# VH-VL binders against Acid phosphatase 1 (APS1), part 16

Target 1, 240 residues: Acid phosphatase 1 (APS1), of Solanum lycopersicum (Tomato) (Lycopersicon esculentum) (p27061)
Amino acid sequence: TENLNSHVFPRPLIIEYPEKQLRDELKCTTWRFVVETNNLSPWKTIPEECADYVKEYMVGPGYKMEIDRVSDEAGEYAKSVDLGDDGRDVWIFDVDETLLSNLPYYSDHRYGLEVFDDVEFDKWVENGTAPALGSSLKLYQEVLKLGFKVFLLTGRSERHRSVTVENLMNAGFHDWHKLILRGSDDHGKTATTYKSERRNAMVEEGFRIVGNSGDQWSDLLGSSMSYRSFKLPNPMYYIL
Short names: E, the ipSAE of ESMFold2; O, the ipSAE of OpenDDE; V2, 0.75 times the mean of E and O plus 0.25 times the DockQ between their complexes.

## First folded at step 9 (VH-VL; framework fv_cixutumumab)

Design q6 (from p5 with heavy chain S30R I54F G56D; at its last look DockQ between E and O 0.62; V2 from the best seeds 0.00; counts 0 for: pae E 8.5 > 2)
Fold by ESMFold2, look of step 9:
Structure q6 (fold): chain C 240 residues (1-240), chain A 122 residues (1-122), chain B 108 residues (1-108)
Amino acid sequence: as target 1 above (240 residues)
Amino acid sequence: EVQLVQSGAEVKKPGSSVKVSCKASGGTFRSYAISWVRQAPGQGLEWMGGIIPFFDTANYAQKFQGRVTITADKSTSTAYMELSSLRSEDTAVYYCARVSGYLYGRYPFDYWGKGTTVTVSS
Amino acid sequence: SSELTQDPAVSVALGQTVRITCQGDSLRSYYASWYQQKPGQAPILVIYGKNNRPSGIPDRFSGSSSGNTASLTITGAQAEDEADYYCNSRDSSDNHVVFGGGTKLTVL
């Protein structure tokens, strides 16, 4: 009040700081949108300026709300389908970021900011301690109850079959019809090619792929696509 | 136990249209594609197009694009094929067939209607 | 447009084995389905995929593929096997299909 120098009143920092943060937030929300609509492939790491955004999304309510909504919509679809009478209606699930969460691993690797490290990720997988995605477990149980056969189709290597089975069962997944992993003939294939070829084999055996849940477009696109596909969000990594 | 019941034979004049129906019974309708296949006298089978009722999407063979309209009524489990600008060369038996999935090129046609004879003459 | 080529006619002596072939570029990557049609009747599915037989189709019917060729084999041919046989497969996309020209099988 007394002896106040009006020439040194600072600019409102709140307006400048919140406005810059809003612009940066918009950059990251728009980035995630184009990632999830398959408009940014291929890529190797999340943008550095979006590291905090991705962390907040993955550990906060955003990721969970979106996972829950996708799984709820898949469940409503599954209930709406009139299954055939031959036991050949199938629901496919991917494993990583679809049934099992690797968020504990990615929380130690800056949520996708670090270039993927095959060796360190394999060590994480070999622990067999990935938790279930809760709403995916609910959907899994629902489609089994409805009479679908469940196929698990994963890019994990055949060498990890035992630990993958152990992890899935401990996480609450039981009674799948088939668990399909990459064999020696699948080495070097893109995930899109690998997943397509295994879906082709299912169709050739007479199975109808009624639903397909996955976190990557490589899980869903290609040949022998399902009647409906359900894309779970995953901005931490991209698989071609 | 799936049956496809088609509408009866039709005699048409050149330049007119015909609409053939195909009612599915004893099975699931919405999740399977329905194909339309014709066979001229003494000739082979010719795919015309089909529809996937669940998605309400139709696909047409290039030869028939612009002349054929395929629709489905999910409430009555009935598919329809309408062929316009009829010519005498369109005289044929028109079959509907259920595809055992949603991809015409990948799944077999596992159930067939008995066919609808369409005769086009002046 | 993919083309599927079949021989127009084949003959087999009663009780013998016959192979009906279907050739096309699409068959290098995709399996054919096979249909039997008797005069005045609708086609029926006899073989699909690699070698899948619908319920009610006799064991003497089998399918195979190699290169650009799919084959329908009938072992121990019977008089009731006399019919026209058609293959179909994927055309330009998974949402398009093409039929072969058909093969008339005569059982002598």
Scores: ipSAE 0.011, ipTM 0.614, lowest interface PAE 8.5, mean pLDDT 89
Fold by OpenDDE, look of step 9:
Structure q6 (fold): chain C 240 residues (1-240), chain A 122 residues (1-122), chain B 108 residues (1-108)
Amino acid sequence: as target 1 above (240 residues)
Amino acid sequence: EVQLVQSGAEVKKPGSSVKVSCKASGGTFRSYAISWVRQAPGQGLEWMGGIIPFFDTANYAQKFQGRVTITADKSTSTAYMELSSLRSEDTAVYYCARVSGYLYGRYPFDYWGKGTTVTVSS
Amino acid sequence: SSELTQDPAVSVALGQTVRITCQGDSLRSYYASWYQQKPGQAPILVIYGKNNRPSGIPDRFSGSSSGNTASLTITGAQAEDEADYYCNSRDSSDNHVVFGGGTKLTVL
């Protein structure tokens, strides 16, 4: 049924979906809300009924708009900071789904619906062809220009350092102060613990963690938390 | 060169309040923390609390909670420490110090004021 | 709550090496900062972090840590090094600082 206004003003064709699909969309929107606000954790795979929703979100304008908005807010914050006179102000970036997009991989793996395959993902990582997240690159360059030291703190293994460096550089990322990957002693640690320890080390070295950008709460939470943290969206997977 | 200039000596009666100022110059102010440390005659250093001007958030040592107020004016790069309900035991030199980071307990106090003598006597 | 303990007094002969130690549980997790204070003067930062020396501080000052201890070492003590030395670090609470009781160093 159309309302009176629909007869007065031209409008695009409306595709009607079954009620079940609408309900699923609401369920999935709610699900994404709770996972992105860290109200649902941990979780292993996306809900089966949300496969299409997550896909449409990730490849559609929603994901990009949210990434852009978060990056813009981060940039404004970065500009508002009065940097110290000792060059010790730090911005931390995660890598996966923060600076580099693994969407090409996940597009072949149902956008988080499939159980994570570390072997296949490693193969992808080893290709070193992950594209940059544009807004993140912009922010990255901005914080460098402002005088921040950039630390890259990723859950990737040390064995992938070379390919990660190459991928980052090819994607346009340069002049980071330090790239930190998981060493042998970090295996078995949660990402929260691992990254907390690394941030603790930074603080002990005299650095001030002013900003922190990551797609996972495990990038942001724990000890030595940044003054402000910026959570990029990622409904495909959760890392504890 | 970073300098912290503190207000002059104070003589107060018991039960009164004292407010000491600390003006920073020669460097950034907002992003650093300012801590207040006192030293009674012949005694050691005692941390009272601090403030991060950028966020306008203060932390206090438990001993002084409810009796000390630390504030900052970013426009004048000045931090303040107000201690109320003064007692004879509050007689001390009060120092302000810049903390080279955001977390008081994680970063050193790299610059110090010359101290403000507060004497509490009847 | 956390506390830091120091020996109240130590002595060193001119030109010799002395170590001032600070002990506390927080030192297992955090580095100490060391401050020199001479009579009638404000404290001066001399060592912080793993072994960081601020500009203007002689290289005879060094810092170390082990277990629940942090140490300030003066290698080749000079007469002007006679002073009180304080350590500080984080206490058990976030954004709280604790000082040691101070160590009076006498140079003989």
Scores: ipSAE 0.126, ipTM 0.670, lowest interface PAE 3.3, mean pLDDT 91
ESMFold2 (binder alone), look of step 9: mean pLDDT 90; pTM 0.933

## First folded at step 11 (VH-VL; framework fv_cixutumumab)

Design r1 (from q4 with heavy chain P108Y; at its last look DockQ between E and O 0.01; V2 from the best seeds 0.00; counts 0 for: pae E 16.5 > 2, unsure alone 74.8 < 75, placed apart)
Fold by ESMFold2, look of step 11:
Structure r1 (fold): chain C 240 residues (1-240), chain A 122 residues (1-122), chain B 108 residues (1-108)
Amino acid sequence: as target 1 above (240 residues)
Amino acid sequence: EVQLVQSGAEVKKPGSSVKVSCKASGGTFSRYAISWVRQAPGQGLEWMGGIIPFFGTANYAQKFQGRVTITADKSTSTAYMELSSLRSEDTAVYYCARVSGYDYGRYYFDYWGKGTTVTVSS
Amino acid sequence: SSELTQDPAVSVALGQTVRITCQGDSLRSYYASWYQQKPGQAPILVIYGKNNRPSGIPDRFSGSSSGNTASLTITGAQAEDEADYYCNSRDSSDNHVVFGGGTKLTVL
């Protein structure tokens, strides 16, 4: 909206303020940054004005580049760890948006504009066709090769154990030590409470939780936190 | 099975306050939003506000901002709505309702209390 | 705008199909939910999400949406379907909730 006069500077200074479209795009980039740094929580849906931004981030290269970067950093950390001799060092993975992608479901449900519909999501889960996140599969295989025990800790229900196992195996995940799902005793707990209680049980069993990969802060925070946590981006939904 | 049990009917004078309770059973209390919806005689449904007990922060419809206070007591699984400076126009049935699902971000009301009748008259 | 607009009344002949419409800009981003209320009773959820029925709701009830409009359809209307129907949605600010003004369904 203004152009600085060159008379106060030795040469012309041309200031071209962003068009409204460019300013709106920066607003959405800023929104995603504060979401991913856990500075805007709780939240329910993506901002309406950011719908196109989130879609393009998720289906374009941005999302892939970021999950690849996080998984690469986790792999470097895993290689740096001096494992104990007792087989008690574990790496925890969440499942949804960490190992398996629900992007096909969310592409049919406006990428986070729609309030979460647990009935429709359960129908999608029951298909058992979620694809792997490729860089997560690579990390998964690397931590197994390095000698970690691998525990899968998911908010999915025990009633979906069979289809979850089938989906994971078809997507290329094999040889986990434990797969932990919500049982009837976990009904109604927040994800933070549920995940914390299961990590407490792991520590009480004598395991050291060395790494933890998840897409939600509820996967990573709470009690019995891992020595190092790796947060995969997910601007489509928030789970407490 | 989720149930919402509300406190009994109240008769109040203008200028006083009323506090209505809503006790939840058969599900987690702390995770689900509890909303308050009122209905004056012959009128439609009107959302007043709600609370997610885990966070303890309430949201209020602009019309009621400054007159309504919504709270939750996790130890008794009970939500409360207090409306102050009562007017005759506040005569209504007051419902509590639960937002569905186990995660934050869903906004449809799958369970309703039976309602609490509040009558404001001189 | 976060306001939801419904026609105040509609009629249907017994056994015929009726649509109750709800319109508002928030419906471009959020599904409507639908509530049935009979005189002297609390509302009950009839349709939520894209087209989901809670347990106990007859399959003659269905939902749909397009653009800024949501619709509740009752196929083969019965006398017991005579009630007030409210749509409900989230608005885009302060996580507020808004109801439509209600539609009185008369079954002839």
Scores: ipSAE 0.000, ipTM 0.411, lowest interface PAE 16.5, mean pLDDT 85
Fold by OpenDDE, look of step 11:
Structure r1 (fold): chain C 240 residues (1-240), chain A 122 residues (1-122), chain B 108 residues (1-108)
Amino acid sequence: as target 1 above (240 residues)
Amino acid sequence: EVQLVQSGAEVKKPGSSVKVSCKASGGTFSRYAISWVRQAPGQGLEWMGGIIPFFGTANYAQKFQGRVTITADKSTSTAYMELSSLRSEDTAVYYCARVSGYDYGRYYFDYWGKGTTVTVSS
Amino acid sequence: SSELTQDPAVSVALGQTVRITCQGDSLRSYYASWYQQKPGQAPILVIYGKNNRPSGIPDRFSGSSSGNTASLTITGAQAEDEADYYCNSRDSSDNHVVFGGGTKLTVL
């Protein structure tokens, strides 16, 4: 009976991945999922433990890839639509984190970890240097070519109309049908209410809202919802 | 499915007027233009004009300008074509058709009425 | 006003391929649409856009365009394809329309 020497298999090197880091990453990925699916709202700031996660997401390939996918799908949808000959088919775009990126601003403000500062953000807006989201610009141009009327519906104040127009034009956006900003009478309204009212007015004027692109659920939900809406990712902030 | 139901055949005297109706169902009436196309016996298709019901504004072929009136009633989803000062040459089948497509290059009639025969005779 | 021209008549043998061509300046800017009409019936849309077939139209029907021309091709002509075919496009005037003179297709 040959004594089979039980070769003690060397204990696998337990690379102690700090359980805390994996746990935090999982927490943040699940957090992002629930906020992007509108299952967590409202929220004021990103979780403190997710500061690095959100930063890495926003500046990394993940954000770009998701923006690209959403824009690509929106483009395919736009191509599939049988437009009327009355010129009343509309595509709505939000501006912030939809057409223009405020990432330069938020890179200096911890990507949503800090409480929103209206004064500092206004200064940024007034600079008029926000870059375009490339995929959104492509979609924008595509829907124009297809014959959609483009409406820009933003939560920015009417006082920033000129600088917003200049910024959009410099970023490559042209030939929108109408740019809508918050007037004095819109102060105090939630974004959902404000944008719903504006969409209602469009519908009353005879427009058909066929597509709607925005980074906030408040861009998309409410009255006179689009035939199809496209939610761009934005884990940095939530607007009710 | 979209259907265009036209009014019945008409027999008219020279110099009189005829008004043909086209009722649309199964779609959004205001979204699409309605055009009128006629066809004389043994002849080809001839575009007369069209209307976008939402706006109520019509356009006409030059040949019929001043003699044809196209209107639409959004409440009943019905388009109308009235042709005045009828002549024997106006004897034809008159079709209404829905216009679809894209503003940048596509333009087609996807749904047609069955036609209304208008006979002009003394 | 823009005009579209078609050959008044063409013939094709059963099972063979035939091309009906439409020519006009408007075709440089707009796609043609094609309509089949049989005696006593309203026209039926068979091709529109670059090469789109409405539901119910056989795949033997296809469309093409080049320069100021548009063509309807029937690959493997059937007896039931005998009909008049009309091309259509927008003219230079906004929301105005023009039809070709029509082509009578005979299937031999």
Scores: ipSAE 0.000, ipTM 0.485, lowest interface PAE 13.8, mean pLDDT 90
ESMFold2 (binder alone), look of step 11: mean pLDDT 88; pTM 0.924

Design r2 (from q4 with light chain S33N N95Y; at its last look DockQ between E and O 0.01; V2 from the best seeds 0.00; counts 0 for: pae E 17.4 > 2, placed apart)
Fold by ESMFold2, look of step 11:
Structure r2 (fold): chain C 240 residues (1-240), chain A 122 residues (1-122), chain B 108 residues (1-108)
Amino acid sequence: as target 1 above (240 residues)
Amino acid sequence: EVQLVQSGAEVKKPGSSVKVSCKASGGTFSRYAISWVRQAPGQGLEWMGGIIPFFGTANYAQKFQGRVTITADKSTSTAYMELSSLRSEDTAVYYCARVSGYDYGRYPFDYWGKGTTVTVSS
Amino acid sequence: SSELTQDPAVSVALGQTVRITCQGDSLRSYYANWYQQKPGQAPILVIYGKNNRPSGIPDRFSGSSSGNTASLTITGAQAEDEADYYCNSRDSSDYHVVFGGGTKLTVL
């Protein structure tokens, strides 16, 4: 639209949304796109000016619709594969923001605007009350029904094994083959390194990693990658 | 023709603060992160922190957390580093460096300022 | 957090080949970048990423990486190559930058 003088056009027949202002309003939407396509460097907090945008996305229909689409696609893939009868075809799930939602915690921390506080997050984890992501639970049940072994591979500490098991079971997750947490030997490793090493161990044990669902690229990339990977959205935080 | 022009040398007393400027020219400012690196006499390079002007976010090395503030003014293409509670151990040359992308952690530091000598007299 | 380890000093005869190494756990995931610093001057970038050379850097400079180790190789060393060389990379786990301790190259 034209940059017009207001005394010439008293009626509002001209839209006052200049191209610069439109670009500013799309700033957060475009930021999220490049985050989710793995085109940004590691970061600790969401942009200050995007706090309201991230909240609206996470609590509104957008996040749920995207989670549902990813899980539906993963389910169709799972049905399409012809599994062996040796019980060594595996689906891997991350836990946080993949099976369990920490949105109640992050709603008290401006949806990723605050620098991560591991003491307060550990208190939240220790409550064992994180809800399931509904479409992830449905995918989880479907892959079990199809005959996959399910591995849960999480960056949570081994010290939280008991509460993590309790939370997962109360949220409706049962019958996983193995829950893998960070032990003392994993301290200081990036998530990419840690998860790659644990996937390497699965392959060395004779498992075929057929599917992998996670909210972080560190869940999916590295060595011994799955035949297909399914990235769930999470703009609230980044794990290296 | 990318240049980073830093403010001049400073002599400071212990307990005071210093604010060093870094004006970028010959390139786009908001697309690139700015890192701050110091070098004490006879020592190696030490990363202090940086800022990503597009996001307006600053990150600090743990050693300097609470003493350093890094800001940017996009309208003047200038980054600032302020170090407070100065000690004699803070005597060093302070460099700003352009990171060749939005993120100082994944892109090289492709252009460096000449450095600002800060001397803290005990 | 990850440390980058460099030998403090190396020597090379004029015209010969030298390799400067940088070791650290983060180098399994990220490439090292290499900087040359002459006395009284700011550092300059000489190699970045896998083996990329900025404009104006002689082709006798090259980079490589394997496992947790990155290397800067100078073939046909010249007197002007005498300098301190630093590597840097991402610090794993916390979005920081880490520098190696530096290697003083002496050209005989």
Scores: ipSAE 0.000, ipTM 0.394, lowest interface PAE 17.4, mean pLDDT 87
Fold by OpenDDE, look of step 11:
Structure r2 (fold): chain C 240 residues (1-240), chain A 122 residues (1-122), chain B 108 residues (1-108)
Amino acid sequence: as target 1 above (240 residues)
Amino acid sequence: EVQLVQSGAEVKKPGSSVKVSCKASGGTFSRYAISWVRQAPGQGLEWMGGIIPFFGTANYAQKFQGRVTITADKSTSTAYMELSSLRSEDTAVYYCARVSGYDYGRYPFDYWGKGTTVTVSS
Amino acid sequence: SSELTQDPAVSVALGQTVRITCQGDSLRSYYANWYQQKPGQAPILVIYGKNNRPSGIPDRFSGSSSGNTASLTITGAQAEDEADYYCNSRDSSDYHVVFGGGTKLTVL
């Protein structure tokens, strides 16, 4: 019985990450998970301790990878759908953090750490320079090619219609069937209620909501829900 | 153009069963529902039930529950309605109609078959 | 189960306007669809949703709703409009479809 010399494998260099940093990262990862799965709501601002985490996520590969995965899955679903012969199959897109990225704005406003400033955000919107989310643009073009009617349903005010249209067009979005913004009668409604009512109206016009893409649960939930919905990540803010 | 072609007239005895077919052509089948509606002589329209071929699930009016079976074959774009334990009161024209969505109550019946006359007599 | 009620018969003079009304609790939540049926023929969809006309339906047909009622209006009735008209909607309690009893329209 040859005594196999127990080669004492050198202990791997335990890079002692400061316990606090690991703890904070886990806290923030867990937080992001629960907010994205709609298990924590409502919330006003991101946790202070997660400011760096959210920033790193939003500007890093994680956000892009998740957007890509969601968009890819949505695209596959769209391709699998047997469209009706009446041209009444609809795909709904939200605008903010769905088609257009407001990351340039939030980069100057600590990625959701600051209380939302309506005035400053309006100024940003009025600039009309929000870039497209690339994967969303791809999906957008794909669903159009497939024959879907595209509805844009945004929480933006009707007063920003022109600048929103210009921004969308400049970003590469074209040929939507209808762009819906908040009218004066909608300002007192939650996003969920507002968007539900708009979807209900679509259904009553004979449209079938086959797909729905949005970064907020308020884009997706409520009445006249889509056959399938696709939730894009957004840990910066939560809209009821 | 979308057309719904129904099977021919039926004469049945009480207690027997009848199965009416409805073949859709000129359009897609999976994105729509099919409803069955009957009309007794001189009476109004009565909803019997419907099916969503895409899902294969059928819903029935309470009056006909247990006595009617609605099925669909996606491969042939054909829906079927079978009514058992026939009674004289079941004498009617039976229509199939396409529903322009999956919710029978919210979406209209946009295309109708020409109807199938079912006569139940001893 | 929810019921939809219609007047059994209404009359309208040629070229005049007539409104056929459907009433029921489900109409508080859902729009009615309207069908025209002539003797010996299958029903034809004439109005659906808020006020949508299928292709081929004349623009003299229109739909409206208020409270627990839905109405089909024919503005400038023609002789060919003489028919039975049925409304249907969703049964709010059972997710079933309910039809009104029908209204026979006579054009004088």
Scores: ipSAE 0.419, ipTM 0.766, lowest interface PAE 1.6, mean pLDDT 92
ESMFold2 (binder alone), look of step 11: mean pLDDT 91; pTM 0.942

